# VH-VL binders against q5vz03: the designs that were tried, part 3

Target 1, 156 residues: q5vz03
Amino acid sequence: MVDILGERHLVTCKGATVEAEAALQNKVVALYFAAARCAPSRDFTPLLCDFYTALVAEARRPAPFEVVFVSADGSSQEMLDFMRELHGAWLALPFHDPYRHELRKRYNVTAIPKLVIVKQNGEVITNKGRKQIRERGLACFQDWVEAADIFQNFSV

## First folded at step 1 (VH-VL)

Design s05 (framework fv_socazolimab)
Fold by ESMFold2-Fast, scan of step 1:
Structure s05 (fold): chain C 156 residues (1-156), chain A 121 residues (1-121), chain B 109 residues (1-109)
Amino acid sequence: as target 1 above (156 residues)
Amino acid sequence: EVQLVESGAEVKKPGSSVKVSCKASGGTFSSYAISWVRQAPGQGLEWMGGIIPILGIANYAQKFQGRVTITADESTSTAYMELSSLRSEDTAVYYCARESDYGDYWSFDYWGQGTTVTVSS
Amino acid sequence: QSALTQPASVSGSLGQSVTISCTGSSSDVGYYDYVSWYQQHPGKAPNLMIYDVSKRSGVSNRFSGSKSGNTASLTISGLQAEDEADYYCSSYDSSYTYVFGGGTKLTVL
């Protein structure tokens, strides 16, 4: 996802800044387009939180998965409040980063919420992440990992 | 009960512009994308573009890029489609349609009644 | 931009079954599972019948959808007079845009 986000920084729900490259390298990335004022977003976010927590926090070893929230909220404070209220411990593109609008156009987000699963190079694995989580739960992640070209750094 | 109510029929001259409105009621307006789809007499459906009101950003089909402008006013729960440089070929019924959350990509679950736009000299 | 191919017309007798095809390419119908079907009666707005290839939108179970490769199909069983209408398929393409089929006029004999 480094090629898509470049030298950008991401934020946590506590407002801390992290480097996108370090945070996203060698992971399946989910781009999550949502807003607190959108009722379907509020309905889906807890399902994504459960999915994320099971893979990253509760698994014996953290799965190579990260969510980058691309906010459609009306203000930075609304975005951070939404993250604190309903989101998992994932990352967001800063509210004032104009790349929020470029990502929406690049992935043709015509409605929210939308969950787009991408490879490290930004190629789409699936545009129906929300549906797959709802219908298959954790089983869909195995398909995403198999589709992803995840860098492995060990030689035998 | 969700419904979309469009503005009345228009008769326009070639070269002019037309602006059609679509007022939503029953349910949330800002959360759902509103698309515009037209249908020329005896012809099929053609997607023109859509807007997500909460984002204030519209996407357009390539064919209409530069001639169509789609906007939304959340305070009145109304979406608008303005088409400029009208030609006889723009004579059609113009529908607004709400994109549903049935899947990840939206299908159109509610449609306006249609606005007939006739372009004649 | 791209258009999906449907037969211009199909016909069937009361109580029979009829199938309407919708053929695209590997970059639209074959790429995504986002095929929808719309029914349009004369002078009326379209009505959503099927979404996500095979899911009904609260419509009678006489309507069913399927997909094989680049072709989606709408099957209407137990034809009734009120089924007489135009039917449109729709999908997403690889350029991330909505595309519609040319429409099929169903005549119930």
Scores: ipSAE 0.008, ipTM 0.598, lowest interface PAE 8.2, mean pLDDT 84

Design s06 (framework fv_socazolimab)
Fold by ESMFold2-Fast, scan of step 1:
Structure s06 (fold): chain C 156 residues (1-156), chain A 124 residues (1-124), chain B 109 residues (1-109)
Amino acid sequence: as target 1 above (156 residues)
Amino acid sequence: EVQLVESGAEVKKPGSSVKVSCKASGGTFSDYAISWVRQAPGQGLEWMGGIIPIFDTANYAQKFQGRVTITADESTSTAYMELSSLRSEDTAVYYCARVPDYEDWGYYYGMDVWGQGTTVTVSS
Amino acid sequence: QSALTQPASVSGSLGQSVTISCTGSSSDVGGYNYVSWYQQHPGKAPNLMIYDVSKRSGVSNRFSGSKSGNTASLTISGLQAEDEADYYCSSYTGSSTWVFGGGTKLTVL
């Protein structure tokens, strides 16, 4: 995703701005398309939060994984409130960044929630991230790492 | 369980426009896309376009580009298809259909719930 | 936009099997693995039978989908009288646009 988002800024749930290149370098990136007003999004977000926390926040060695939320909310405040209420400690494309619409088109997102797992160059590893998490849990992440060709070793 | 209910039959003159409605019930309207498909008498199915209500974005088949406008009103759970500059060849049954797009199925549609169809007759 | 090619009609006998083809190009059937099949009885809206070569829940196991290159196929085994209908394929063509096949009338003899 560095090749696609590297020159952009991302935001945290606290409203802080981070450089996309630094945040996404050498990581498997999940693009998460969702909105607070969408009931299935509200149902899936806690599951993604548990998955993310197990890999990044609670792991002995943090996994090379990052989520970039691409909001379909109606306002920036609604987006930030959704992040604070249900999301993990991941990142989002700023609400007013028009690239939100370009990412939706690039990855052919026709419904939400959608979780697209991508390589550093933007190529899709899987467009069925939600299904894989539900059916296989943490085991699916090792397959994503192997497909992503990133420069680090991940151990359970 | 989602149901789609379309507006009633229309008789229009050449050169006029028609606007067909599609009311969704039994589910959250913002959770899926709506496609519009027509079928002329004795002919096959033809995809006209679709809309993703939550993104407020519509896409159209090239044949209808410039003549068709698809919109959605989430507050009433209603999608609309307006076809302008009507010709006799536009006489057809017009269907709306749901496109569920979740990861257990994939993101390239399969229209699983259909409206009953609206007959539009264009005659002078 | 070019419609997908289906035979205008096919026929089969009760209890036997029939296959309906749907041929496109590399920009639709050949380029994407998302072909859907619909059954339509006279005077009724279409009913989704198959998507992404997978069977829709609630549809009889007698219906199956396959794809090879630019051609997708719907196979109906153990033909029943109620299978007599029009069958349509559809494919994604990119850029959030879709195309239908011309349709095939199935006659059960």
Scores: ipSAE 0.006, ipTM 0.569, lowest interface PAE 9.1, mean pLDDT 84

Design s07 (framework fv_socazolimab)
Fold by ESMFold2-Fast, scan of step 1:
Structure s07 (fold): chain C 156 residues (1-156), chain A 122 residues (1-122), chain B 109 residues (1-109)
Amino acid sequence: as target 1 above (156 residues)
Amino acid sequence: EVQLVESGAEVKKPGSSVKVSCKASGGTFSSYTISWVRQAPGQGLEWMGGIIPIFGTANYAQKFQGRVTITADESTSTAYMELSSLRSEDTAVYYCARDQYSSEYWDAFDIWGQGTTVTVSS
Amino acid sequence: QSALTQPASVSGSLGQSVTISCTGSSSDIGGYNYVSWYQQHPGKAPNLMIYDVSERSGVSNRFSGSKSGNTASLTISGLQAEDEADYYCSSYTDSYTLVFGGGTKLTVL
């Protein structure tokens, strides 16, 4: 995903800016397309938060996983409120970055919420991330890591 | 208050295409999704697809994928549904409908157009 | 899709109650609380009665909705002659689509 987002800046829920390359390098990246006004998005976001927290925040050793929220909210304030209310401690594309629309087109997002799991080069591992998390929970992450070949780059 | 007004009845031959319009009056056109639902004589309701104006994208029921195209023109507050390769089985009343409660998905259609009768014969 | 199953017909007497069921799967009714109910009189467009399983769309409180597992229900109490109509359920799905039930004809005796 560094090949696709590496030259951009991402934001945290506190409004801090981080360099995409440093934040995403050598990780499985989930592109999360959602909006606060979309009821299915509000239903799924807590499941993604639990999934993320188990892999990254509560794990003895954090997994190489990061979420980049691609907002479909109507305003920057709605986006930030949604992030504070329901999201995990992941990253987002800035609301005013036009690349939000390019990513939607690139990954053929026709409805939300949508979770697209990608490799470092932007190639899709699965475009059914939401379904996989709901049905298989944490077990689906092992498949994503293997598909990304990221385990071969991880020093134990 | 938003009202939806559909174009007039059409009579088409098999193999042709039909394009039905749905003009929204009042309200902010891009603030809601518009779906197309058809009903063949004496049959039930069938969702064909819908458009999400804020994304400029449409999604279709599997049965109509490849034959239906749903578009919207925000400048005229008009949604369109075009159905190609018409068959006698496509004879139906075609409704457009607005979702009041979402702008990004399809759930509850509180306002409906009056319906456009499309007859496919001869 | 024939994903949602409704009885073809139900009947009830004036002043009584009837319940119409709508059964799907975990990929629609069981997975989402986005079930709507529509009333349709002959020659008319459908009218939204219930949305989000149990919310009324400006209709009489004689109409109520509920859900248990993969089955949603519409209950009409105090049946009146004008309640005679076709009733359709709908649900959002895992495929980002919407499906309708086959419809139920309510006869008021």
Scores: ipSAE 0.006, ipTM 0.548, lowest interface PAE 10.5, mean pLDDT 86

Design s08 (framework fv_socazolimab)
Fold by ESMFold2-Fast, scan of step 1:
Structure s08 (fold): chain C 156 residues (1-156), chain A 123 residues (1-123), chain B 109 residues (1-109)
Amino acid sequence: as target 1 above (156 residues)
Amino acid sequence: EVQLVESGAEVKKPGSSVKVSCKASGGTFSSYAISWVRQAPGQGLEWMGGIIPYFGTANYAQKFQGRVTITADESTSTAYMELSSLRSEDTAVYYCARDSLYDEWSTGYFDYWGQGTTVTVSS
Amino acid sequence: QSALTQPASVSGSLGQSVTISCTGSSSDVGAYDYVSWYQQHPGKAPNLMIYEVSKRSGVSNRFSGSKSGNTASLTISGLQAEDEADYYCSSYTSSDTYVFGGGTKLTVL
């Protein structure tokens, strides 16, 4: 996803700006398309938060995983409020970045929530990320790492 | 309590059009898709199309493409289904239903239904 | 013409079990892991009974759903008189549409 987002800036729920290249390099990236006003998004976001926290925050060694939220909210404030209310400590494409719409088109997102797991070059590993997390939990991450050219020794 | 309330019964002549409304209350209108399903007398259920109000995207069953238009007005929490070039075989009860559509790998389901609007097409 | 195949009618005796099948193709029932089921009493709107393996709130434990390949099934155990109704299955499709089964009239003897 560095090959696609490397020149852009991402934001945190605290409003901090981060360079995409530094944040995403050598990681499996999940593009998370969701909105606060979408009930299925509100239902799934806590599951994604638990998944993310187990891999990145609670593991003895952080897994090479990052989530980039691509908001379908109606305003920047709605997006940031949603991130503060229900999201994990991941990143988001800024609300006013026009690339939000390009990513939606590129990955054929017509309904939300949708979780697209991508390689560093933007190729899709799976567009069933939400389903895989619900059905297999943390076990699905190992498959994603194997599909990507990212080799890490870590405990899940 | 989530409720979908449809407009009243209509009697139309062949060749005319009908526009049925579906007003949602008790839930977040923009969080769900709304689908339209009809049922001719003594027949089964037939999906016509649906709209995701948040994205403004509507999709139609091929049989109705070109004759049906589904729209939504978020300010009034109301979805509409307009069917043109009416024929006698369009006589049916038309239901709106809340559609819990997720993504392409999930299944949607219709958890709340309107009471149905009877449309009779006769000369 | 319905896209999903259901038997036109099934019957069962009070207290017994019946199963209603719903057969589609690899582009609908076979492509998606879940099928929803609706109960309709005469003159009433359909009521969601089952989605996935989850039951709708307030639906009796007598109702259960299953799916294998291109065929989904609704099983009703301990049949009661009020179960007499029409039952419809529904599936999402690879064309981003929904399809319904033709409906099954359940008669409780």
Scores: ipSAE 0.006, ipTM 0.557, lowest interface PAE 8.9, mean pLDDT 83

Design s09 (framework fv_socazolimab)
Fold by ESMFold2-Fast, scan of step 1:
Structure s09 (fold): chain C 156 residues (1-156), chain A 123 residues (1-123), chain B 109 residues (1-109)
Amino acid sequence: as target 1 above (156 residues)
Amino acid sequence: EVQLVESGAEVKKPGSSVKVSCKASGYTFTSYAISWVRQAPGQGLEWMGGIIPIFGTTNYAQKFQGRVTITADESTSTAYMELSSLRSEDTAVYYCARAEYYGSDWYEGFDYWGQGTTVTVSS
Amino acid sequence: QSALTQPASVSGSLGQSVTISCTGSSSDVGGYNYVSWYQQHPGKAPNLMIYDVSKRSGVSNRFSGSKSGNTASLTISGLQAEDEADYYCSSYEGSYTLVFGGGTKLTVL
């Protein structure tokens, strides 16, 4: 995803800005399309949070994984409130970044929530990330790492 | 086959209101936004506003704010545009048009259009 | 008055190319990659030709779109008689509003 977002800035739920290249380098990236007013988004976000936390925050060795939230909320405030309420400690495109809309079109997102797992060059590993997490839990991540050609020896 | 079919021509008195309908078929109605665009005789296109049925969100051009109301009835796959306090300058062809959307406020290009409804305001 | 500036008229010969410009500001054309182009024949509804600056809406590859700064352009190559029509550009002003250009009458000679 670095090849696609590397020149952009991403934000945290606290409003801090980070450089996309530094944040996404050598990681499997999940593009998460969701909105606070969408009931299925509210149902899935806690599952993604558990998944992310197990891989990145609570793991003895953090996995090479990052989530970039691409908001479909109606306002910047709704987006930030949603991130503070239900999201994990991941990143988001700023609400006013027009690339938010371009990513939706690039990955043909017609319904939310949608979780698209991508390689560093933006190629899709799977556009059914939500289904895979629900059905296989952490086991699906190993398949994503292998498909991404960023293989490292680590345990989860 | 995607189609948007608009209601028939109307002749209205100044100060009255007109309500134009746009019946959608051939696709899932709630998956797309519907906008209204008008064109006065010999003039260009003018965006009036739109609705995203799944979110219940409406957006209106500032020029029409307070005079236009756009609604949708999901059970009949029909969008409506009501324009009040009609003036002779409101004489125009009124088009409905379908658009993809993102979230509650973004509209993409209008890929399908209704045939247009002629509204004439005269006394 | 329209927010986006188009030439009122352009002309080209059969088989040649023509370019129609659409000029706005940094708060519309320059600020967003969401320019669309519409073709309108007399008495007919508009037809989407280009969206997102350069993406074709199922139309001939003779039609192409581009943008540089605050100006978007529609280029039609290999002009045919049926290309004679009015062309309108459209852009976002922000998340709440869209604006159209004033329109350009294309005459194929």
Scores: ipSAE 0.013, ipTM 0.561, lowest interface PAE 8.3, mean pLDDT 85

Design s10 (framework fv_socazolimab)
Fold by ESMFold2-Fast, scan of step 1:
Structure s10 (fold): chain C 156 residues (1-156), chain A 123 residues (1-123), chain B 109 residues (1-109)
Amino acid sequence: as target 1 above (156 residues)
Amino acid sequence: EVQLVESGAEVKKPGSSVKVSCKASGGTFSSYAISWVRQAPGQGLEWMGGIIPIWGTANYAQKFQGRVTITADESTSTAYMELSSLRSEDTAVYYCARGGEYDILTGDYFDYWGQGTTVTVSS
Amino acid sequence: QSALTQPASVSGSLGQSVTISCTGSSSDVGSYDLVSWYQQHPGKAPNLMIYDVSKRSGVSNRFSGSKSGNTASLTISGLQAEDEADYYCSSYTSSYTYVFGGGTKLTVL
């Protein structure tokens, strides 16, 4: 993630800041593009929350997985309200960081919600993360780990 | 054919605010960026900011940050630019234009322009 | 930041060629191939001529664009009376914004 987010700070759901490189090192990273105003985003976010909770928050062995929310909301308050209402305990790019727009351009995000699964170097594993979670649930994560060249020692 | 139609001329007093509208037709409104560019009498073009309606996010030129608000209403295919704390220096023609942010349909250029709205700030 | 630098005026005779420069810095023209050119006739909205440095927006092939380092150029060959207008360049910037040049008045003699 050094090539993408290494020098940046991310925010937690509680408003604390963390170093991106330290938070994302040796993990499968999902870039989540969404906004509270978009009904499909509000429909998908709970599904992503369940997925994240099962892999990380409630797992006996937390999986090497992290979500970075890239907000398409109209204001920082709308972003924070959306995170408070529906999001899991993942990370977000700060609303005022103009890099939000660079990430949208880089990954050709033309519609939301969009979930892009990336390797540590920023290469795309899949740009159909939403579809894979919807259709296969937790089973899709093992494929992402194998594609990401991440050290992993839990079984399906 | 894409067409941008702006609201009519305005005469405003110093210290007031003005809100100009730009109605889009003939294309996909939500996924195209809409920018606002002004031109004072006898002067050059000046980019103020832009919005991608589907993202709901607006970006502003540093000079106008804090005074300008750009919004969009997807249900009416209309973008708005509101400028507050007006001064005589804000007397200009205000254009809306399609472009000013990467998207699938346009790029980092301005391909269709509204006819311009004249805003005069005088006592 | 200041506007991109263009000459205030340029003139040429019918059938001649003219070139208009647009100079920025490494934070705009020098770093991005995202330069566009606009023609504006008196009392009218600007019209896109060139985008992405050298691509024509349906205009005559008499209009061409190029870039070298921090300077982009618009060249108009075979000058016609209708080419008399103001010309503006624009570039994307490293601050995720757009900046215009000061404009160049072209007079066709």
Scores: ipSAE 0.005, ipTM 0.511, lowest interface PAE 11.7, mean pLDDT 84

Design s11 (framework fv_socazolimab)
Fold by ESMFold2-Fast, scan of step 1:
Structure s11 (fold): chain C 156 residues (1-156), chain A 122 residues (1-122), chain B 109 residues (1-109)
Amino acid sequence: as target 1 above (156 residues)
Amino acid sequence: EVQLVESGAEVKKPGSSVKVSCKASGDTFSSYAISWVRQAPGQGLEWMGGIIPIFGEANYAQKFQGRVTITADESTSTAYMELSSLRSEDTAVYYCARSTDEYWYGDAFDIWGQGTTVTVSS
Amino acid sequence: QSALTQPASVSGSLGQSVTISCTGSSSDVGGYNYVSWYQQHPGKAPNLMIYYVSKRSGVSNRFSGSKSGNTASLTISGLQAEDEADYYCSSYTSSSTYVFGGGTKLTVL
């Protein structure tokens, strides 16, 4: 995803800015397309939060996983309120970044919520992330890591 | 209150195409799905496809793939349905309808246009 | 794409109750809680009555919806003359499309 987002900045739910390259390097990235007014988005976001928290926030060793929220909300304030209310401690593309629209078109998002799992080069691992999380839980993440060529035995 | 107003009746020859418009009043056009549903004389309702204008790409029922094109113009709050290669069996009333929820197709069609009669002579 | 199965007609007397069924499969009615019901009077556009098991705001409490397995049902209690209309069910599908039932003509005698 580093190859696709370039030198863009991402934001946290507190409005802090982070460098996309530093935040996403050597991780499986989930692009999460959702909006606060979309009822299925409100239903799915807590499931994604639990999934994320198990892998990243509460794990003894954080898994190489990051979520980038691509908002379809009607305003910046609505987007940030949604992030504070229901989202995990992940990142978002800034509301006013025009790349939100380009990512939506690039990954053929015709309805939300949509969870697209991508490699570092932007190649799609799966465009059915929501279904995989519901049906397989944490087991689906292991498959994503293997598909992304992100191994436990990377020599670092 | 949101209303959907459709274009006027059309009479077409077999093999031609027809383009029906659906203009939404109010400020919710871009975020709600607009679907097209037709009804042949004395027959039932048939979903053709829909579009969420903010996402820009349409979704189609398999029966109509390749013949129908659904588009939206956010600047005029107008959705369009173009049906090509018309046959006598395409004679029907064509409705546009808005979904109950924002940002996805929703579970129901809450607001309906008045319907546009398209007659294909044979 | 297959349509949902409804009886072609049902009838009832003033004050009685009628139930209209809508049968699909696990890929539509059985798999999703996105069944809706529409009332259509002659020469008019359809009007949303029921979304899943909830009635639309402004619709009489005489109308109710239910679902069990692959079959959804619309029940109209205390039949009135103005209830005479065609009724259609609709469901979201596993193909991210919508399908309608064939429609049921309700006659109030």
Scores: ipSAE 0.007, ipTM 0.566, lowest interface PAE 8.8, mean pLDDT 85

Design s12 (framework fv_socazolimab)
Fold by ESMFold2-Fast, scan of step 1:
Structure s12 (fold): chain C 156 residues (1-156), chain A 125 residues (1-125), chain B 109 residues (1-109)
Amino acid sequence: as target 1 above (156 residues)
Amino acid sequence: EVQLVESGAEVKKPGSSVKVSCKASGGTFSSYAISWVRQAPGQGLEWMGGIIPDFGTANYAQKFQGRVTITADESTSTAYMELSSLRSEDTAVYYCAREVYSYGYDLYYYGMDVWGQGTTVTVSS
Amino acid sequence: QSALTQPASVSGSLGQSVTISCTGSSSDVGGYEYVSWYQQHPGKAPNLMIYDVSKRSGVSNRFSGSKSGNTASLTISGLQAEDEADYYCSSWTSSDTLVFGGGTKLTVL
């Protein structure tokens, strides 16, 4: 995903900014399209939070996984409030970044919530991330890592 | 009650393009998809494409791929349909219609409950 | 050709019932859950009558929709003169496009 977002800045739920390249390098990236006023988004977000926390925060070693929230909210304040209320400690594209709309078009997002799992070069691993998490839980992550072009001891 | 108001009738030459507008009156597009549907004289309804203005995402019927462009301006609650490379068989009444959608587990559409009055486009030399 | 198949015409007597069919494939009517029905009187824009199991507000309870496999049906009971019109079915497809049936002219005898 660094090939697509590398020069951009991402934001945390606390309002801090981070460089996308540093934050996303050598990780499986999930692009999460959602909005606070969408009831199914509010239903799925806690499930994604549990999934993320298990992989990144509660694991004895953090998994190479990051979520980038691409907001469909009506305002920056609504987006940040949604992140504080229900999201995990992941990242978001800034509300005022017009690239939110380019990512929506690039990945053919017409319904939310949608979770698109991507490689470092932006190629799709699966566009059914939400259903895979709901049906298989943590077991689906290993399949994503195996499909990803991330650095391994023997990969280069 | 919301209504959709379309632009006036057009007479165009073959090979030209036409751009029809559809403005929401008494409401907005913020929770709706907007579709464009045409009907040639004495013939049935034909879906051309639609847009969800909140996303800016447009989808087109395969028959019109490359010739139709659907856009929306949320600030004026106006949707547009532009059809290029016009032929005589493009002579038709062009309707815009709104459709409630939901962000369920799958995208659900509630049917086109409000329609514009129709814009007659005649393509002749 | 129309994407969904409807009979070109149907007829029924005042007070009787009539059914209009709409046949597609597994990638539209059979696979996509909801089929909508539109009524069109001459010179007028279409009017939404039915979508899935819910009707548009103000539509008579005489109109009902059903679906079995790849075929959807619109049933009109207690036929009245004002029911005489063209009727169209529509379905979304697996390709995120919408298709219409060819239309059925209903004549009330």
Scores: ipSAE 0.005, ipTM 0.483, lowest interface PAE 10.3, mean pLDDT 83

